# Ledger of designs, part 185: VHH binders against q9p7j3

Target 1, 174 residues: q9p7j3
Amino acid sequence: MILPLFPETQVHVFVYENVSNCAAIHEQLISQNPIYDYAFLDAATILYKKQVYSAIIRALEDRRDEQMKTKTIHSEVILSLSPKTEISSAFRQFSMTKKSKNIVVVKIDSKLTEEEEFERLDKLVEGNRVEFSDEELQKLIDFKVLKKNYKLDPSTLENPLASILSSIALRGYS
Key: E = the ipSAE of ESMFold2; O = the ipSAE of OpenDDE; V2 = 0.75 times the mean of E and O plus 0.25 times the DockQ between their complexes.

## First folded at step 15 (VHH)

Design da6 (framework vhh_6qgx_2)
Fold by ESMFold2-Fast, scan of step 15:
Structure da6 (fold): chain B 174 residues (1-174), chain A 124 residues (1-124)
Amino acid sequence: as target 1 above (174 residues)
Amino acid sequence: QVQLVESGGGLVQAGGSLRLSCAASGFPFKGYAMAWFRRAPGKEREFVATISWRGSSTFYTDSVKGRFTISRDHAKNTVSLQMNSLRPEDTAVYYCAAEPGYAIFNTASEYDYWGQGTRVTVSA
């Protein structure tokens, strides 16, 4: 996918359910294996496609403006999901863990097509690929996690979209 | 009550300029993208331009690139559209709209807040 605000940037997003090898993937991320250069997110934290795209756009905006706080564009996507500026907190809240079961994987600046990236990821991820759609994401979300990560109150829980998306764009600014 | 109110429309000759403004009240739209859409007589509403909350990211539909400039002013809670080198095909009602976060698909269905529009007529 190419986003209108960043037409020069190729973006791919994949969703996997019932992943059995999250611990192995986590070890590869810690060792900084370059074939795992993706943003690996816990699907329990993602409710909408637009949430992921908003974080991607925020990360690309900060990269363009030379205001990235992390070392890679993929780590910047993880940070950009957070309504707060604290890096370690964002990673604890949104990154996949060795105990994750469902994941969202983001690739930015790929030289490969979506199907070629899928073939590569199929070798790395032991799980079932599902459509990147609001319907599929809403089967995997943990509302307790979402509420905690975005500080949602009862008035926003039934339709949290506006609060989540505005907080991503607003992070660090009044 | 949350309102978006457009102004600045009118009649202009081809090659002329107009500046449209949209004033937001009742809600600060912090972290919201602002956009302009238009609807020509007998046609569907189409995307024109969007600006991110920080103002550092903009996108324009191909037919207006280089001629129109979108800007916003947080202190006044306004978004503006400077329209230069106007063409008869720019004749439309122009609408201001707001969506949380960023404009991603530039479709009308993404936007929860809309103004009532301002009319622009460009004569040949």
Scores: ipSAE 0.745, ipTM 0.874, lowest interface PAE 0.8, mean pLDDT 90

Design da60 (framework vhh_6qgx_2)
Fold by ESMFold2-Fast, scan of step 15:
Structure da60 (fold): chain B 174 residues (1-174), chain A 124 residues (1-124)
Amino acid sequence: as target 1 above (174 residues)
Amino acid sequence: QVQLVESGGGLVQAGGSLRLSCAASGFTFKGYAMAWFRRAPGKEREFVATISWRGSSIFYTDSVKGRFTISRDHAKNTVSLQMNSLRPEDTAVYYCAAEPGYAIFNTASEYDYWGQGTRVTVSA
């Protein structure tokens, strides 16, 4: 997919449920295996498609403006989901862990088509592919995790999405 | 009560210029993308331009690129659209809109906050 704000950038987002090999994937990420150059997110932290796209756009904006805080565009996507600038905290809050069960995978600057990336990821991820849709994400979200990660209180619960999305655009400026 | 109020519309001859402004009251729109849409008589709403909160990410629809300039003023909580080299085809009601975060696909359904519109008529 191509986003109007960044028309030269290919973006693919994949969702897997019931993943049995998260520990093996995590090991490959720690060893910095290049074939795993994706942003692997815990689906328990993602409420809507807009949340992921907003983090992608924020990361691309920071890359274009030479303001990235991390070494790769994929790590910058993970950071960009956080309302705060502390990198290790963002990774603990949003990254897939060895204990994750459902994951969202983002690929930026792919030289492959969406279908070719699906074939590659299906070999790496032992789980069931589902559609990247609000309906599927809402089956996988953990609202307690979401509330904790974005510091949502009772006053923001009536409109948590707006608070979440604005905090992504403001990270480091609020 | 959150309100977006457009101003600056009017009648102008082809080749002329107009500056539209949109003022927000009741909410700051900090961290929100701001956009302009328009609707010509008998047509659907079409996207015109968007600007991110930081102002560094801007996108225009092809038909206005190079003629229109979108800008925003955080202190005044406003967004503006400078319209140059106007054409009869630019005749429409112009709406400002806001959404949290970023404009993703530039579709009207993405935006939760809208103004009432300001009418622009460009005579041949």
Scores: ipSAE 0.694, ipTM 0.853, lowest interface PAE 1.1, mean pLDDT 90

Design da61 (framework vhh_6qgx_2)
Fold by ESMFold2-Fast, scan of step 15:
Structure da61 (fold): chain B 174 residues (1-174), chain A 124 residues (1-124)
Amino acid sequence: as target 1 above (174 residues)
Amino acid sequence: QVQLVESGGGLVQAGGSLRLSCAASGFTFKGYAMAWFRRAPGKEREFVATISWRGSSPFYTDSVKGRFTISRDHAKNTVSLQMNSLRPEDTAVYYCAAEPGYAIFNTASEYDYWGQGTRVTVSA
């Protein structure tokens, strides 16, 4: 997929449910194995497709402007989901963990087609791929996690989308 | 009441310039993308330009790139479209729109807030 704002950048987003090997994947991420150069997100933190796309656009905007705070574009996507500039808290809040069951995987700058990336991920992720859609994401979200990560109050909980998306665009700006 | 009000439309000859402004009231649109769309008689709304909250990512449809410039002023809560080297095919009603975060695909359906439009007529 190509985003109009960044037409030179290829983007792939995959959703897996019932993943049995999150602990193994987590160990590979800690060891910084380059085969695992993706943004591995806990699906419990993602409510909308547009939330993921907004984080991707924010990360690409920061890379273009030479303002990335992290070492890779994929870690920058994870940071960009957070309303705060603190890297460690963003990773704790949004990254997959050893205990994760459902994950969202983002690949940026792939030289492979979507199908080729899926075949590659099939070797890394032991789970069931589902459609990247709001409907599927809403089956996997944990609203308590979402509320905590974005500091949602009762007035925003009924329609959190605008608050979440504006927070992603605002991070670090006055 | 949240509203967007466009101004600056009018009649201009080919090769001329116009500056459109969009004033937002009732809401500051912090963290929102702001955009201009247009609709020529008998056609659908088409994307013209968008600017993110930060203002560092202006994006334009190919037909206006290099001729139009989008800008925003947070203090005045306005977005502007400077239109240079106008052509008869730029004749349309121009609409201001706002969407939280970023416009992912620059489609009209993404935008939650819309103005009533301002008419631009470019004579040959």
Scores: ipSAE 0.646, ipTM 0.828, lowest interface PAE 1.3, mean pLDDT 89

Design da62 (framework vhh_6qgx_2)
Fold by ESMFold2-Fast, scan of step 15:
Structure da62 (fold): chain B 174 residues (1-174), chain A 124 residues (1-124)
Amino acid sequence: as target 1 above (174 residues)
Amino acid sequence: QVQLVESGGGLVQAGGSLRLSCAASGFTFKGYAMAWFRRAPGKEREFVATISWRGSSEFYTDSVKGRFTISRDHAKNTVSLQMNSLRPEDTAVYYCAAEPGYAIFNTASEYDYWGQGTRVTVSA
């Protein structure tokens, strides 16, 4: 996918359900294995594909402006999903954990095609690939986790998408 | 009451310039992308330009790139479109719109708030 705001940046997003090897993947991420240089998100935290794209755009904006708070563009995507500036909180809230069952995987600056990334990820992820669509994401979301992560209350539940997306763009600015 | 009100339209000769403004009231649009769309007579509404909340990220449709400049003023709660080197094919009603976060797909259906439009006529 090409994002109009960042036309030179290649972006791929993949969704896997019923992943059985999250603990093994988590170990590889902790050890900083370059083969696992992706943003591995817990699908329980993602309701809309716009949520993921907004976090990607925010991360790319911060990289362009030399304002990244984390070491890699992929960790910056994870941070950018959070409405707050604390890195450790963002990772606890949005990253895949050993207990995750469904994941969203983001690759930025890929030198591979989408098809080639599928071949690579199929060797790393033991799960079922599904379409990156709002319909599929809504089957995997945990609404209690979503409400807690974005502090959604009755006043914001009227339009949770607007609250979530605006908080991603606004993070750190008032 | 949330409103977007456009102004600055009018009649201009080809090669001329116009500056459109959009004033927002009733809502600050913090964390929202602002955009301009246009609709020519007998045609569908098309995307023109967008600007992010921070004002540092912009995108323009190819037909206006280099001729139009979008800008944003948080203190005045306004977005503007500077239109230079106008062409007869730029004749349209111009609409201001807002969507939460970032403009991702640049489609009219994704915008939550719209103005009523301001008419621009460019004569040959």
Scores: ipSAE 0.721, ipTM 0.862, lowest interface PAE 0.9, mean pLDDT 90

Design da63 (framework vhh_6qgx_2)
Fold by ESMFold2-Fast, scan of step 15:
Structure da63 (fold): chain B 174 residues (1-174), chain A 124 residues (1-124)
Amino acid sequence: as target 1 above (174 residues)
Amino acid sequence: QVQLVESGGGLVQAGGSLRLSCAASGFTFKGYAMAWFRRAPGKEREFVATISWRGSSTYYTDSVKGRFTISRDHAKNTVSLQMNSLRPEDTAVYYCAAEPGYAIFNTASEYDYWGQGTRVTVSA
């Protein structure tokens, strides 16, 4: 996918459910294996496609403006999902863990087509591919996790989209 | 209560300039993208330009790139569109719009808040 605000940047987003090897993937991420150079997110934290795209745009905006707080664009996407500036907190809240079952995987600056990245990821991820759609994401979300991560109250829980998206864009400028 | 009110439209000759303004009241739009759309007589609503909350990210439709400039002022809670080198095909009603976060696909359905529009007529 190409985003109008960053037309030179190739973006791919993949969703896997019922992943059985999250512990193995997590170990590869800790060891900084370049084959795993993706943003691996816990799907329990993602409600909307726009949430992921907004974090990607925020990360690309910070990279362009030389304001990145993390070492890679993929780690910056993870940070950008958070309404707060603390890196360690963002990773605890949004990154996949050894116990994750469903994941969202983001690739930025891919030299491969979407189909080629999917073939590559299918060898790394032992799970079922599902469409990156609001309908599929809503099957995987944990609303208690979402509420905690974005500090949602009863007035925003009915329609959290505006609160989530505005907090991603506003982070550090409130 | 929450309103977006456009101003600055009018009649201008080809090659001329107009500055449109959009004043927001009842809501600060913190963390919201602001955009301009237009609808020419007999046509559908078309995206023109968007600006991020920080003002550092903008995008323009190809037909206005280099001629139009979008800007915003947080203190005044306004967004503006400076339109230079106007052409007859720029004739339209211009609408101010807002959506949370960033403009992703620049489609009208993404925007939750809209102004009433201001008419721009460019004569040959």
Scores: ipSAE 0.749, ipTM 0.873, lowest interface PAE 0.8, mean pLDDT 90

Design da64 (framework vhh_6qgx_2; at its last look DockQ between E and O 0.84; V2 from the best seeds 0.78)
Fold by OpenDDE, look of step 16:
Structure da64 (fold): chain B 174 residues (1-174), chain A 124 residues (1-124)
Amino acid sequence: as target 1 above (174 residues)
Amino acid sequence: QVQLVESGGGLVQAGGSLRLSCAASGFTFKGYAMAWFRRAPGKEREFVATISWRGSSTLYTDSVKGRFTISRDHAKNTVSLQMNSLRPEDTAVYYCAAEPGYAIFNTASEYDYWGQGTRVTVSA
């Protein structure tokens, strides 16, 4: 997939449910295994496609503008999901954990087609791939976690998308 | 109330220039991507250009690349569209639009707020 704002960068996003090996994946990430060069997100924290895409765009903007706060573009995506500037907080809030069951996986700068990338990733993730859609994400979301992560209140819950997207965009600026 | 007010439209000869401006009130530009759309006679509204909240990312429809420039002023809560080398096919009502976050897709349905539009007429 190509985002219009970044036509030279190919992006792929995958959603897995009932993943049995998140702990194993987490260990590989800790060891910085290059085969696991993805952003692994906890699906419990993701409600909208645009939330993910906004984080990707924010990360890509930061990279282009040489303002990344993290070491890799994928870690920057994780940071970009957070309204907070603290990297540790962002990872705690949005990154896949050993206890995660459902995940969203993001690949930046892919040289492969979506199908080819899926074939590679499918060897790493032991779970069921589902469609990357708002409908499927809504089945996996933990609203308690979402509300906490973005400090949503009764007024913003009427339009949580706008609040989330604004929070992502404003990180570090307000 | 949220309000987007376009200005700068008018009649211009082919090859001429216009600068459109959009002033926002009732909300802040903070965290909002801004865009210009246009509706030509007998056609549907189409995307023209967008600029991210930070102002560091821009996107243009192919037909206006190299001729149009979108910019924004955070202090004034305005977005502008400099239109150079205008063509008769650029004739349209131009609309300002605002979207929270980033312009991910170039669809009008993604934008929450719209102006009333300003008419641009380019004569041959």
Scores: ipSAE 0.880, ipTM 0.935, lowest interface PAE 0.6, mean pLDDT 96
Fold by ESMFold2, look of step 16:
Structure da64 (fold): chain B 174 residues (1-174), chain A 124 residues (1-124)
Amino acid sequence: as target 1 above (174 residues)
Amino acid sequence: QVQLVESGGGLVQAGGSLRLSCAASGFTFKGYAMAWFRRAPGKEREFVATISWRGSSTLYTDSVKGRFTISRDHAKNTVSLQMNSLRPEDTAVYYCAAEPGYAIFNTASEYDYWGQGTRVTVSA
């Protein structure tokens, strides 16, 4: 994926359903195994491609501007999904957990083509790859979780997407 | 009702300058990326420039880099396009556009809200 604002930064996003080894992946992330240097998100929290891309752009903007709050660009993507500044709550709400079933995986600063990155990732994740699309994400979302994470008003007349995207952009600036 | 209203267009000789303005109302301006697009006679709309909601990130199409400057004013809910060193190929109707959050791509289909446009004519 080519992001116009960050033309030298290659980004890949993958979606897996029915993942059986999230606990093992989580252990590798805790140990900071460099082979697992990705952002692993719980797909139950992600409804839109633009949601993920906005978080990526926010993280890259903060890295460029020396405003990152977390140690890696991938952990910064996880924080950037949150409308709140508290790091621990962002990870609790958006990160893959050992109980997750479906995940979204983000690689930033990739030196590989999408196919090459997929082949590497596919050796790490025991699950079924699906397309990164709004159609597939809608099948994996938990709307109760989404509404809680972004405090969406169920009776709102506003576009839910617009509210979510604005929350990501406004975090820390409200 | 969401409204974007452009102003500042007109006729100018090549090498001259114009400043376009876009007034936004009917939505929360904070948290939206703003952009300018243009449509030359017989062509599709093309991207000109975008600015992030904080003004911290800007992007320009290559043909206008160094000549055009996009800016925004949160107090007035406006976005502006300063156009210097104008060329005949800059002749177009210029449209203001808005998208919630970040503008991820530079395509017209990405933007939800559009103004009616202001005409810029650059004569040789």
Scores: ipSAE 0.646, ipTM 0.854, lowest interface PAE 1.6, mean pLDDT 90
Fold by ESMFold2-Fast, scan of step 15:
Structure da64 (fold): chain B 174 residues (1-174), chain A 124 residues (1-124)
Amino acid sequence: as target 1 above (174 residues)
Amino acid sequence: QVQLVESGGGLVQAGGSLRLSCAASGFTFKGYAMAWFRRAPGKEREFVATISWRGSSTLYTDSVKGRFTISRDHAKNTVSLQMNSLRPEDTAVYYCAAEPGYAIFNTASEYDYWGQGTRVTVSA
């Protein structure tokens, strides 16, 4: 897909549930295997499609403006989900771990079609693909994790979308 | 009470210029994208332009590219639309709108806050 604000950039987002090989994927990520050049997120941290799109747009904005804090656009997407500027804490909060069960995978700048990326990614991930939709994401979210990551209070937790999205755009300016 | 109040509309001859302003009160819109939409007589509301919180990302609908410029001022809590080389087809009520984060697909349904609009009439 193409986001209007960055019309020259191809974006693909995939959701997998019941993934059995997260430990193996994690080892490949640590080893910097170029086959695994994606942003692998723990689905327990993602509540809305707009949350992922906002992090992608923030990362693309920072890349365009030569303000990236990390080495790759995919690691910048992970950082951009965080309301804080600390790289290590962002990765601990949002990245897939060996213990992850459900994941969201983002690909930026693919020269492949969405179908070709699906084909490739299905060979790497041992799990069930589901639609990238708010309905599917809400089955996988962990509200305790979400509350902690975005420091939501009871009032904000009732309607977390605005707080989450604004914090992504504001990160580093508050 | 959160309000967006537009000003600067009026009657102008084709080829002329107008500057619209939108003042926000009751909320600072920190981390919000701001946008202008318009509704021409007999038509649906359409996207005109958006600007990110940092001001570094802007997007315009094709028909106004090169003629309109969107800008924002955090200190004044305002967003502005400079309209140059106006055409009769630009005649519409112009609305200011705000959405948390970024404009994703630039549809009216994405925006949570709206002004009441300011009328722009461009005579041929």
Scores: ipSAE 0.765, ipTM 0.886, lowest interface PAE 0.8, mean pLDDT 91
ESMFold2 (binder alone), look of step 16: mean pLDDT 84; pTM 0.863

Design da65 (framework vhh_6qgx_2)
Fold by ESMFold2-Fast, scan of step 15:
Structure da65 (fold): chain B 174 residues (1-174), chain A 124 residues (1-124)
Amino acid sequence: as target 1 above (174 residues)
Amino acid sequence: QVQLVESGGGLVQAGGSLRLSCAASGFTFKGYAMAWFRRAPGKEREFVATISWRGSSTIYTDSVKGRFTISRDHAKNTVSLQMNSLRPEDTAVYYCAAEPGYAIFNTASEYDYWGQGTRVTVSA
């Protein structure tokens, strides 16, 4: 996908449900295996496509402006989902864990086509790929996790989109 | 109730300039991307320009690049569109739009909040 604000940047987003090997993937991420250079997110934390795109755009803005707080663009995407500036908190809240069952995987600056990235990921992830769509994401979300991560109250929880997106844009301001 | 109010439209001769302004009446758009769209007589709504909340990112449609400049003022809670070197084909009703977070696409369907528009007429 091409983003209007960053038309030269290739972006691929994949969604997997019923993943059986999250523990194995997590171990590869801890060991910093370069084959796993993706942002691996827990789908329990993602409600909207725009939430993921907003984090990607924020991360790309911070890279452009030489303001990245993490070592890779993919870790910066994870940080950018958080309404707070604390890196460890963001990773704890949004990253895939050994116990994750459904994941969202982001690849930025791929030299491969979407099809080639899918073939590569299909060998790493033992699960079923589903469409990256609001409909599919809403089947995988955990509203308790979402509420906690974005500090949503009952009035905003019924339609949290604006609150979530503005929080991502405002991180580090106000 | 979210209300966006446009101002600054009018009649101007080709080669002239106009500055449009958009203000949020009774509501602030902290963390919102802001955009300008236009609709010419007999045509669909067309993207003109957008600016991120931080003001560090802008997008323009090709036909206005180098002639129009979008800017925002956080203290005043306003977005402006400076239009220079106006042409008769710029004649349209200009609309202000807002979207929480970042402008994902330069399409009208991505924006949830809209003003009622201000008319710009450019005579030959």
Scores: ipSAE 0.601, ipTM 0.804, lowest interface PAE 1.5, mean pLDDT 88

Design da66 (framework vhh_6qgx_2)
Fold by ESMFold2-Fast, scan of step 15:
Structure da66 (fold): chain B 174 residues (1-174), chain A 124 residues (1-124)
Amino acid sequence: as target 1 above (174 residues)
Amino acid sequence: QVQLVESGGGLVQAGGSLRLSCAASGFTFKGYAMAWFRRAPGKEREFVATISWRGSSTHYTDSVKGRFTISRDHAKNTVSLQMNSLRPEDTAVYYCAAEPGYAIFNTASEYDYWGQGTRVTVSA
């Protein structure tokens, strides 16, 4: 897909359920294997499509403005999900771990089509792909994790969309 | 309580310029994207321009690109639209709108807050 704010940038987002090889993927990410140049997120942290798109836009905004705090655009997407500026905290809160079971995978600046990226990812991820939709994401979310990551109180937890999205855009500028 | 109020509309000759302003009150819209939409007589509401909270990201519909400039002033809690080289087809009611985070697809349904509109008429 192409985002109007960044029309020259191709973006693909994939959701996988019941992934059995997260430990193997995690090892490849630690070793910085270029085949795994994607943002691998724990689906337990993602409630809305707009949450992922907002983090992508924030990361692209920071890249364009030469304000990236991390080494790659994909790591910047992970950081951009966080309402805080601490890199290590953001990675612990949003990144896929060895124990993850459901993941969201983001690819930016792909030279491949969505179908070609899916074929590549299908060889790397041992799980079932589902639609990137609010309905599917809401089956995978962990509300305790969401509340902790975005510092939601009971009133905002009932309708967290505005709080989550505005915090992504505000990170470091409050 | 929370409101967006547009101003600056009017009648102008083709080739002229006009500056629209939108004043927000009752809420600071921190971390919100601001946008301008318009509705021409007999047509649906269409996207014109958007600006991110930091002001560093903007997008314009193709028909106004290079002619219109969106800007934002946090101290005044305002968003403005500078319209240059106006054409008769720019005739419309112009609306200010806000949504949390960033504009993703720039469709009207994305925006949670709206002003009442200001009328712009461009004569040939």
Scores: ipSAE 0.765, ipTM 0.878, lowest interface PAE 0.7, mean pLDDT 91

Design da67 (framework vhh_6qgx_2)
Fold by ESMFold2-Fast, scan of step 15:
Structure da67 (fold): chain B 174 residues (1-174), chain A 124 residues (1-124)
Amino acid sequence: as target 1 above (174 residues)
Amino acid sequence: QVQLVESGGGLVQAGGSLRLSCAASGFTFKGYAMAWFRRAPGKEREFVATISWRGSSTFYTDSVKGRFTISRDHAKNTVSLQMNSLRPEDTAVYYCAASPGYAIFNTASEYDYWGQGTRVTVSA
């Protein structure tokens, strides 16, 4: 897919449930295996498609403006989900872990079509791909995790969309 | 109450210029994208331009690229649309709108806050 604000950038987002090999994927990410050059997110932290798209746009905005704080665009997407500027906290809060069961995978600057990326990822991820939709994401979210990551109070937690999205765009600014 | 109020519309000859302004009150729209939409008589609302909170990301519909410039002023809590080289087909009511975060696809449904509009008439 192409986002209007960044029309020259190819973006693919995939959602997998019931992933059995997160520990193996995590080891590949630690070893910096270039085959695994994606943003691997814990689906427990993602409630909306717009949340992922907003983090992608924020990361692309920071890359264009030469303001990236991490080494890769994919790590910048992970950072961009966080309402805070601290890199280690963002990775701890949003990245896939060895214990993750459901994941969201983002690919930026793909030289492949969505179908070709799916074929590649299906070889790496042992799980069931589901539609990238708000309905599917809402089955995988952990509201306690979401509340802590975005510091939501009880009233905001009932309708958190605006708070989450504005936090992503505002991070690091008054 | 949260309000977006547009101003600067009017009658202008083809080839002329107008500057529209949108003043926000009751909310600062921190971390919100701001946009301009327009609706010509008998037609649906169409997207014109958007600007990110930081002002570094903008997007324009093809028909206005190179002619219109969107900008925002955080201190004044305003967004503006500078319209140059106006054409009769630019005749419409222009609306200011706000969306949390970033405008993803620039559909009207993404925007949560709307002004009442300001009328622009471009005569041949």
Scores: ipSAE 0.762, ipTM 0.884, lowest interface PAE 0.9, mean pLDDT 91

